VH-VL binders against Apolipoprotein N-acyltransferase (lnt). Designs and how they scored, part 23

Target 1, 229 residues: Apolipoprotein N-acyltransferase (lnt), of Prochlorococcus marinus subsp. pastoris (q7v0g7r236to464)
Amino acid sequence: WQTNMPTREKTNFKNQFINDKLISAQKIALSNDAKLLITPEGTLNNNFNLNFKSKIRMLAGGFRNSKNGLRSSLLGYQIGDKTYSSFIDKHRLVPLGEKIPGFLNIFSRGLSAVGGIQPGSDSRFFKWKFTQPLAIAICYEITDGFKIRNAVKSGAELIISAANLDPYPRKLHYQFLSLARVRSIENKKDNIIISNTGPSGLISEEGKIIKLFDPNTEQNDVVNPNFSI
Short names: E, the ipSAE of ESMFold2; O, the ipSAE of ESMFold2 at other seeds; V2, 0.75 times the mean of E and O plus 0.25 times the DockQ between their complexes.

## First folded at step 4 (VH-VL)

Design s8 (from c4 with heavy chain Y102W A109Y I112Y, light chain S91D; framework fv_becotatug; at its last look DockQ between E and O 0.07; V2 from the best seeds 0.00; counts 0 for: pae E 13.3 > 2, placed apart)
Fold by ESMFold2 at other seeds, look of step 6:
Structure s8 (fold): chain C 229 residues (1-229), chain A 123 residues (1-123), chain B 107 residues (1-107)
Amino acid sequence: as target 1 above (229 residues)
Amino acid sequence: QVQLQESGPGLVKPSETLSLTCTVSGFSISSYYVHWVRQAPGKGLEWLGVIYHSGSTDYNTPFTSRLTISVDTSKNQFSLKLSSVTAADTAVYYCARDSLEWSSSFGDYFDYWGQGTLVTVSS
Amino acid sequence: EIVLTQSPDFQSVTPKEKVTITCRASQSIGSYIHWYQQKPDQSPKLLIKYASESFSGIPSRFSGSGSGTDFTLTINSLEAEDAATYYCHQDYSWPYTFGQGTKLEIK
């Protein structure tokens, strides 16, 4: 049984630079006996492939082309993969902004405007044979408590919240963290948060912040979440 | 020891589908990748593609619409199908094992090759 | 895609001489280049990995050097069995590509 671990990296670099950073991150993760590497939303570019074989199981924030358009996703890499083998796509809340609180609207505008991104499935349940079942929230999806609760009812044992909060004010970073704590409390599940420039760390099933990385820095570290079975 | 062996028909008619099998032994197919490479007579080597353990594939650009690579793990066999062949597809076809060995450089190289099988596309 | 250009395309040499084969990449590829030997009617055989690392069981007369865009394969004291075509191969960027080959012939 694997132990989950978060990492955090800034994006916007050339494809070669991204591959070099991933090599470094995987070396650090392996040297710390990590079983799973997780990267923030948008870490990988569209149509990205590793130029090396993954040495660790990895859930990487990135983009994929689908038949219905471009998706923002967490992409699953098995050991030995150069191309992802699993994914869960970000889903956008509908209906429109009058039903969305002001700070949630800011999240929606920032994410929906990037690159013509299309919504994926509305389910936040992710079953991947190399980990326990997961509840996935990509950025503003943490605001939809019903979908996270439904994933937990379907058997998810851990919540993973991935975001790129770089375009957002610091006030929204605090609100994102607060929402992640609420999701952990109401579902009695640990929540791993991975963001580029915002909060990253581990929140317990009781809503306690067990570890929080400094924002606006590149950091890699190991956490050991508990599973409430 | 490590062995790869290609097999299939040596002659294929134009517009038909070329089908080849690579049977491997001496290593676990769950620990390594097998690639397909071809060499037209008197010419250089051309990488065709690879299948990953997930079942996903990468194909060289000119072959994306015609090439299918698959694996049968119960038989330790990799398969290549190339549709709508022409005389330009006449070549020796190799399967080659890349290394999954961890190294600080993270590169891949083809450490073991099959003997190759000549496929001629002719009426 | 990355183009690898080998030089020379063909060379006829006498035994015991030193031979140098060059491979130039169309962009920087670090040390992600490998060298193969292919004798007539045989499969390619790996000689050098990562520009300069000898593969297991390869005679010490084969060596490689270079980084970035310019790479060389050197055969010190050529032997008759070294008559073959030599290919460089990059795995730095997708798709993988090979050089056009350098054919060595022994006089």
Scores: ipSAE 0.007, ipTM 0.441, lowest interface PAE 11.7, mean pLDDT 75
Fold by ESMFold2, look of step 6:
Structure s8 (fold): chain C 229 residues (1-229), chain A 123 residues (1-123), chain B 107 residues (1-107)
Amino acid sequence: as target 1 above (229 residues)
Amino acid sequence: QVQLQESGPGLVKPSETLSLTCTVSGFSISSYYVHWVRQAPGKGLEWLGVIYHSGSTDYNTPFTSRLTISVDTSKNQFSLKLSSVTAADTAVYYCARDSLEWSSSFGDYFDYWGQGTLVTVSS
Amino acid sequence: EIVLTQSPDFQSVTPKEKVTITCRASQSIGSYIHWYQQKPDQSPKLLIKYASESFSGIPSRFSGSGSGTDFTLTINSLEAEDAATYYCHQDYSWPYTFGQGTKLEIK
């Protein structure tokens, strides 16, 4: 059964909570001299706006409405923004089943087939003038080494891997971590992993896990990746 | 003027549920958060939890299974329920106003406190 | 959980003396620390916010300093009415925590 609340008002109730948590996260980030705040896939609801001006550059997982439909995205906020000013959309919602190992087929049955969400551009290269160029992998996209390598060849200096692993078993969480390590090794780039209930941390360009945070806690912390070519 | 006032029973038996109310005035309940803090006799202060405008809550770790904080905006009241109490829950219970506003700066200090109410858990 | 450790636990002081109370955090918390005064049988009262900012109506003899892990509350010329227990409090991360308290008594 649906609440009798208008859709706009239901969104506003959720948005208050998200805004409060973002204020807290930005306070912690600024206190630790962080330059970029990153949040997991799906953190921001559709139609989300900050009720404050962002005080730090932020890449937040969320959804956006486009002319061609709803997109799952990593949304870029510059300092002073209340709405995002840049984005990169999740591009592959349905994988090629026969070529994908069985654990990746579980990803295909998960969030990638959410109704109403449209695939975005297939490029994983994200050039944002306020950071060095990035290679972006949203959840399932970590399996596509081609596109991540192409982003690195195009000049990406850091890999950002964002996921919502809440609907998946814990064994799949460590498979996601293993794939992130492979992407770091093969491209010789640091990889920042951010997930809501799965692994979050920093993987070095040599595949070493520099930091790994407790997956079942809400955490904010600062890492210092190496930016290299 | 900002005022907070705790009320509720002063004596609760072990294994029962402690139930308190904080009535507020002098500020908009939609612009501030109210936290619960307690102080065992002769001891220091212990933060219990907070309720957000959305109805979501954060509780201190030892209380996550026993504590319920709620709000009734029509009565300007916050409520605390602590289940399965023991003698260790004997304390003065305070409600305190968080400085955080809807479009506020960072900051979560407690600028106004209630007078506190002593709750004794004893058989 | 962030532990705040105050020093000293107790201090007996004569009026007009300078008093310094310290609070040490178990990890860096920037300037996200606040100081409260609790007189006997009263509720806590905010003195200093953000390590060094005086709250409205607080006498100028109260001041705070510090950043990171080490913080101090200073009473430059102690008065008889300052007999109380003083607490530091961090709002850097959940759960919010308080120091164990520093009790000041006037001789």
Scores: ipSAE 0.007, ipTM 0.428, lowest interface PAE 13.3, mean pLDDT 74
Fold by ESMFold2-Fast, scan of step 4:
Structure s8 (fold): chain C 229 residues (1-229), chain A 123 residues (1-123), chain B 107 residues (1-107)
Amino acid sequence: as target 1 above (229 residues)
Amino acid sequence: QVQLQESGPGLVKPSETLSLTCTVSGFSISSYYVHWVRQAPGKGLEWLGVIYHSGSTDYNTPFTSRLTISVDTSKNQFSLKLSSVTAADTAVYYCARDSLEWSSSFGDYFDYWGQGTLVTVSS
Amino acid sequence: EIVLTQSPDFQSVTPKEKVTITCRASQSIGSYIHWYQQKPDQSPKLLIKYASESFSGIPSRFSGSGSGTDFTLTINSLEAEDAATYYCHQDYSWPYTFGQGTKLEIK
């Protein structure tokens, strides 16, 4: 699901809109026999609950409260869930050190505009009940080849890259896509990319772009990696 | 008392736009989804589309380019516009309320229906 | 889209008989099936929701059952007022679809 949602809506109004769009997205996904619905980073507001029970497994970008503060996460919904039952937290919010590449520093600057978010676990391995294990990259985590490789070594069969690249220049969107392709090639795994306004699509284990969504449009579409999930 | 009532011209010329209104009473239109369903003479029911409480809409695939559903909160009215009509669009058109103020399972059954309005497309 | 197939298309029945109407879905839809009654020249009326739950005010002779792909509407003892066309409806996935209808006529 590439959402292309208005970012300036008030929280309550946005929650109504998000619920309606999720109902629509899930019905479209089910009509196409999709097994998993993925949303971009930051799609769900803090303390978001569905107005309905999920009818499809969903991996939704959003925020969750923990005892150590607010976390940016991919939230896992099983069939029947109104509240997420699984999660994987973003582990690197602001890269530190003198060796940060210029383009990675731009990612950090965009993220630093959001306060109160805490980093999570370093592991990018997501073992989810009733699905194949996944390697998860949230936004600039795609630049961390070592952590993605470790997730694949642990058994991940598919890479999922969820992002919200709206604050960043178009040149950086291209670089993000290029990094996703490199991760697919080096790990020999397909990569599903989902972003608020693009890029979104499927990259093969050879680094070929199999399917790419039209940027700046709301689009629900089915991509078929070489694994059933 | 919950009531829905469709109204609009009963005769529309081919290639014109069919325009109907559904006037509701006995409930808050900001709290319910409203669907449009049609029935060709002697045939079964066909779902056309829905408008959610946020104002968002979903349309059945064959109607996506021709159908617009909207709401006017000040008039307690839902509207349906179907463009480029043909004889195949001759049907009784119903508006129907879903059962839930908020979908608890996104299972939507239609608890109350309007009486329906017949629209004939002919020259 | 999910296709709902009802059987029979038509049945002529005697008062007090037990009537069963079947609805088959082209794929599993859990319990997301609802049943409506439509009398001639009237709007549809909800009878049964979520496969087996009676709507308010519906006579106890109407009941529903089933899950997954096979669903049944039962009228335990038919009354003359039950002459109508009955439709199943799924709301599991978009677009919402209806069965083709089952028409009951009284002898």
Scores: ipSAE 0.006, ipTM 0.493, lowest interface PAE 9.5, mean pLDDT 74
ESMFold2 (binder alone), look of step 6: mean pLDDT 90; pTM 0.918

## First folded at step 5 (VH-VL; framework fv_rovalpituzumab)

Design t1 (from p7 with heavy chain D57E, light chain N32Y N92D; at its last look DockQ between E and O 0.17; V2 from the best seeds 0.00; counts 0 for: pae O 17.7 > 2, placed apart)
Fold by ESMFold2 at other seeds, look of step 5:
Structure t1 (fold): chain C 229 residues (1-229), chain A 121 residues (1-121), chain B 107 residues (1-107)
Amino acid sequence: as target 1 above (229 residues)
Amino acid sequence: QVQLVQSGAEVKKPGASVKVSCKASGYTFTNYGMNWVRQAPGQGLEWMGWISWYSGETTYADDFKGRVTMTTDTSTSTAYMELRSLRSDDTAVYYCARGPYEDFGEWFDYWGQGTLVTVSS
Amino acid sequence: EIVMTQSPATLSVSPGERATLSCKASQSVSDYVVWYQQKPGQAPRLLIYGASTRATGIPARFSGSGSGTEFTLTISSLQSEDFAVYYCQQYDNWPITFGQGTKLEIK
């Protein structure tokens, strides 16, 4: 047999880096008594496995293989998991009206460049063991208020918005934040925003920005949804 | 700055008991488990058991069940390992070692300096 | 109980050369393997966990590989400080078990 040491070595290095970062993030979360660790869209590689058993419940942005192709997902890790035990797949919006807003077209163009990602189910409701039910929006899914409202009506107690806004200009980062605030207001639920290079933080059920972290920096911090001031 | 400081060397007779202490500092120790590992002179490492700082729950290796008791005192940040009914083949250096999370251990990133226990008649 | 078997028992290598240490598990442990370095009179030092992940502060010349039952620690360009005993460990299941050690010595 033939071995491709450069390709194998490069793959091992990326996996090692991600695992080191996750161990550091879990250590910080545990030291602050956090109950859930959330990472941005696309943090984990396809077929990623932890080289340790997860010490905290984690929702990590990543990819998974499904029977019908590659999916962009939030992947759920329970305490003790080495691979995800649950997931919610990103669902591509399909225009139904007479006109397509330029804002959505820009998001669609960026997402289309991911190449071959299959749409998941329409539902944004997510329930897994030992957690409260969640409403999940991955990237431009935040624009679909109907799907998020349906998840809240189904019992979701918290909105989680995960995105990778790296390919997008700064003005669209602010539009993403504005949409997240609207979703929080109309559903009367807190919204946790996690993005790679864009806005991350906590939005109250009243639409107030409780915390907003500095964009373009790696940060781990603890937020308490439903915290009263 | 993580530190695990163990009690000093001990000399015991067969049939006696020994209790080794391990004082933790420089981290939030209640988020981690504590493991005990021994090493006989010139030989390899042997895992003895684990204890949770949070719950006091323990898991002991089969070779030591019935002879070992592990405890913690969170007010003094100190873990204890007591080995009873000592035999000559219990002569070893005894280490406390920290696992990465409050769970029975996976890898041990910090170790105490070791405590030599000598069992001689 | 999962038995970890290391080979060779002693490896003689010149400084600047490559050392390859082997560890075999009696059953699959996936990638849940650890490597430690121990010098005389000292506690073990964590080198590698998860079969291939270097611990913080460990030089890049240390690398681990393997999955299932066969695992390898490779030390490229040996330094004088690298001559020590090396232990592998599994953490797939209780009880935690260690290999018997490989002594790396100057040729």
Scores: ipSAE 0.000, ipTM 0.426, lowest interface PAE 17.7, mean pLDDT 74
Fold by ESMFold2, look of step 5:
Structure t1 (fold): chain C 229 residues (1-229), chain A 121 residues (1-121), chain B 107 residues (1-107)
Amino acid sequence: as target 1 above (229 residues)
Amino acid sequence: QVQLVQSGAEVKKPGASVKVSCKASGYTFTNYGMNWVRQAPGQGLEWMGWISWYSGETTYADDFKGRVTMTTDTSTSTAYMELRSLRSDDTAVYYCARGPYEDFGEWFDYWGQGTLVTVSS
Amino acid sequence: EIVMTQSPATLSVSPGERATLSCKASQSVSDYVVWYQQKPGQAPRLLIYGASTRATGIPARFSGSGSGTEFTLTISSLQSEDFAVYYCQQYDNWPITFGQGTKLEIK
């Protein structure tokens, strides 16, 4: 294919692909009068920058370099941003020796390939300028009900559950969905789920699945949780 | 494969109008904006305006506002630019150019072949 | 309206050498700058957008830099096919404006 092409051109091609996808997603979101665009965990590459001004507030799954190492994060882009202006880091790493098949393998390869992912802050509360406060769960963080509850008690009005579930069996996808429903019920807050190949949609504060997208397909859609962003 | 194919060269008298067509193919054209840019002989490039395939919204450069009308026909995948009240300084090559939707920027990655419009008495 | 001023008007350089083309905006345009190459009888070709992002299929010898009001296109090892007219463009504000062009010719 491009095996004889310079490495810089191959890297630039992937970056342009992501930028083209984001432009398309923002256009669709704006045409549907959406106020916030959310992408799954791991959507953006390390050291990613937009080649355009963001036209909508966006929370994009990706990576950032911090003083103490690489972080898996949701990266916040305000209107007009080309570089994220806010972030919330994934907090709890799965320790070595814990039994989560496939998930441990991914973290092991990720730690080796990208030089390790460092743990971030344990707070799941995320507040922007000009937006409502959010409770954020990245991947397995949805299992920690106390941290999500603490974010809601701190003023979060909506739960965002982002994950990359591509390497996991389908039964783990349903566990993720079930945990998201529990978090919505116990905190009386809507929960927006966004995943790469697993469940994505909206869960009401009563735990009802208001909308669930077809898994294993690329999809964009607008959901309206019980409060304004 | 992305293609923008324009109508053929035109010769017009001052005071007439011209309508240049641009047929788009090989992409989802409703996700992109269509721009018109002209180039007088031996001179640089001048942006004339933009139209959305999706909404039909237009933005015209002030120098052409009142004389230009840009339209699209999604059923034929064709964009049109009509320039009225032609003057001899309107002699130029007129290009259609694909760019992202205007809110994302205007870098033009695909251009039509150009349409020469000559205005002479 | 934002005026884009290119310099020099003509640049004479030998093949294999480095060419540096300048573009100055009359006010800050952040990094919303585009570079095009145009050969006689052809439509412009997109080289760089966002001041520094190479378009798909553009060779690595082309690079862009700058922000604010001053921008540079660098061609690090000129090939015979690189001798053409180069235009900068801003897309920060309406109307979209182009520089007057720099002709890159063989020395």
Scores: ipSAE 0.000, ipTM 0.439, lowest interface PAE 16.6, mean pLDDT 75
ESMFold2 (binder alone), look of step 5: mean pLDDT 91; pTM 0.937

Design t2 (from p7 with heavy chain N31R S52N W53T S55T, light chain N32Y N93F; at its last look DockQ between E and O 0.04; V2 from the best seeds 0.00; counts 0 for: pae E 18.2 > 2, placed apart)
Fold by ESMFold2 at other seeds, look of step 5:
Structure t2 (fold): chain C 229 residues (1-229), chain A 121 residues (1-121), chain B 107 residues (1-107)
Amino acid sequence: as target 1 above (229 residues)
Amino acid sequence: QVQLVQSGAEVKKPGASVKVSCKASGYTFTRYGMNWVRQAPGQGLEWMGWINTYTGDTTYADDFKGRVTMTTDTSTSTAYMELRSLRSDDTAVYYCARGPYEDFGEWFDYWGQGTLVTVSS
Amino acid sequence: EIVMTQSPATLSVSPGERATLSCKASQSVSDYVVWYQQKPGQAPRLLIYGASTRATGIPARFSGSGSGTEFTLTISSLQSEDFAVYYCQQYNFWPITFGQGTKLEIK
């Protein structure tokens, strides 16, 4: 699910709106026999709980409180969950205090805009109940091919690239898409791209764009990558 | 405060089954996953599986699939682990262990006192 | 499945000294590592999670370090109550796996 709304608002009105949209998205996903619903980075706010039991397995971009502070994550909801039961945290691609390439500098603005987010682990390998292993890239993490390749070597069957590109110019959206294609080619794995205001769709293991949805429109759709869930 | 109280020791013959209970108190039962870990005498720890205490969904370690069933009763805040087709090498202390909610990590902050299950012919 | 290998199997040290226990993962588990202490007849006790964060109520003489594949539990100024078996555990990947344990005994 690609949304066209500010995803960082924390009002009760916004929480109800998000829940209503998730109910609708899950109904659409179930109507199409989807096995996994994926939403962009930052879709859920901190301490968000569903006001309904999830009807489908869902990886939702959001925030969580951890022992070391607030984290930006993909949050895993199993069927029946109202609160996420698994997660993978966003991490920095370069060590703190070092110079970084110019295009990575631009992506680091997103971390500052979120505020107070601590980096998670550097592993991009994610496995949870009843799914095959996944390689996860949140936003600028798509630029680190080594970590994605390590996840694939560990058994990941699909790459999930989630982002909130709202803070960035349109030309950086295409750079994000281009990097996602490179990750698919070099690892020979399909890549599902989910972004809020940028590209969303499916990239084949050969780097071909199988589906690409219009940026900046709310869309719920089903893609069939090369692997089983 | 937080407390996990397990059922008492049991003696079983090979081929029988055993069902161990774990009653939780001092916290909201359905907000924390429950794990089962066993320890044979003089040996290390072995993870058996996990249950989502709200949904009842389970994941079992491969060595126990087909022989183990984990359930909960949310009205009594109690988790259960049943191990069937017992063998002599199933003699162990069986622990329930609570995982953290907000960190979704599988580290265990509270443990039951353990239930000794002895399997002998 | 991630194998956690602890060394040494037994560590003999005198009270007041420093003990260093090692745990190695068969592949990177980032900082998703836990340390437990277990005394005879008792359930394991959580000491450290996230490789380096002490659980509430754990004395400052316990410290953890490491990331990736190699992890260390250090106990400075050993007390008589610290002689026990110590286990490491990873939680980055399913299934959850434990090390085989290190027995810390009085020399």
Scores: ipSAE 0.000, ipTM 0.409, lowest interface PAE 18.0, mean pLDDT 76
Fold by ESMFold2, look of step 5:
Structure t2 (fold): chain C 229 residues (1-229), chain A 121 residues (1-121), chain B 107 residues (1-107)
Amino acid sequence: as target 1 above (229 residues)
Amino acid sequence: QVQLVQSGAEVKKPGASVKVSCKASGYTFTRYGMNWVRQAPGQGLEWMGWINTYTGDTTYADDFKGRVTMTTDTSTSTAYMELRSLRSDDTAVYYCARGPYEDFGEWFDYWGQGTLVTVSS
Amino acid sequence: EIVMTQSPATLSVSPGERATLSCKASQSVSDYVVWYQQKPGQAPRLLIYGASTRATGIPARFSGSGSGTEFTLTISSLQSEDFAVYYCQQYNFWPITFGQGTKLEIK
């Protein structure tokens, strides 16, 4: 009852879908005069390239190949890029490894048997001249208040919390939100939360939830929320 | 103190290649991309390309694609630019230049002293 | 590719006076513009980035303005060391492109 398509062709369909969603998200961001588009952890596939030139500066959750293996990252795209030109890698990996539905199976023949995802640098400070210096927490990295505090002491003016909470129970979504609020309070900094199926929004420096998007409207289409810094 | 020190002047014949080095000091080499910019005598500035010093990924200006190779040696904090199939209009001062962030060619806050490459028959 | 056009090619000004240098982009580059100073035999020196942000250590007499396609570098009260060639650069689009330069010389 289902046509037998090669795995490679299914990969191309997924990439086309992601590119189409990014084109739409960038058009919406540009129509709202946004300066930066942020997407959740794991939005982009490994070796993903835009099939269009980016029209806006974008900090996108995805994967990159490094000399030390595959890394989960926020990837920076300049205007005109089809490939990222900057990044910050996830440092704290999930203890049982990163769960990426279909991803490891697609690349299993090209990945080593030793897991495929490696931790990046432990610093959470990200300096980018188009935005304020940032403190970055990818997924459960929000639990490490020391690293976030150090990034703020180094000059970060805004916290970006990016996550893929799809593999986790609903109660962990609430824990993620609560931790993000604590980080905002203790550092006196706004925290932008972007997640695929969990909470996304803005938390004030006082820990107040200023904006929280309804995750039910974005469970299949949450790729590039329309935020502007 | 951030410092970029380039290799010395070179004289080459048309058709040869040249490899210019740029040794960085005073900062974490892999946290900043390296750009190469040239300036023909009495002329303006021309961007040649960029290399990510952490990943080795490169982006070259179209005029140099196929003739230029940019590499790094992270153990010595040194960037290299090799220009092949030289012709007389490649005579220029070649600069390495660093951006202030992990970003690639945005603005260039530190420049090497320049390397004169002369191509003559 | 974005063409950056500087004017005038040469600007003759007396010390102590104000110099205004112009840079025009062939299409909008927002505020992603850089200004450099280059003296004979030296590498360029970063003055201004983001159209208006002065680099660390650059004297306050240097200021930049503009957005979109038209950009200005202003040097108030010229000093003898300010006579040099000035380049604008855009970084909104790949590839990075520079203007052809404006020579600032003693009148």
Scores: ipSAE 0.000, ipTM 0.430, lowest interface PAE 18.2, mean pLDDT 74
ESMFold2 (binder alone), look of step 5: mean pLDDT 93; pTM 0.944

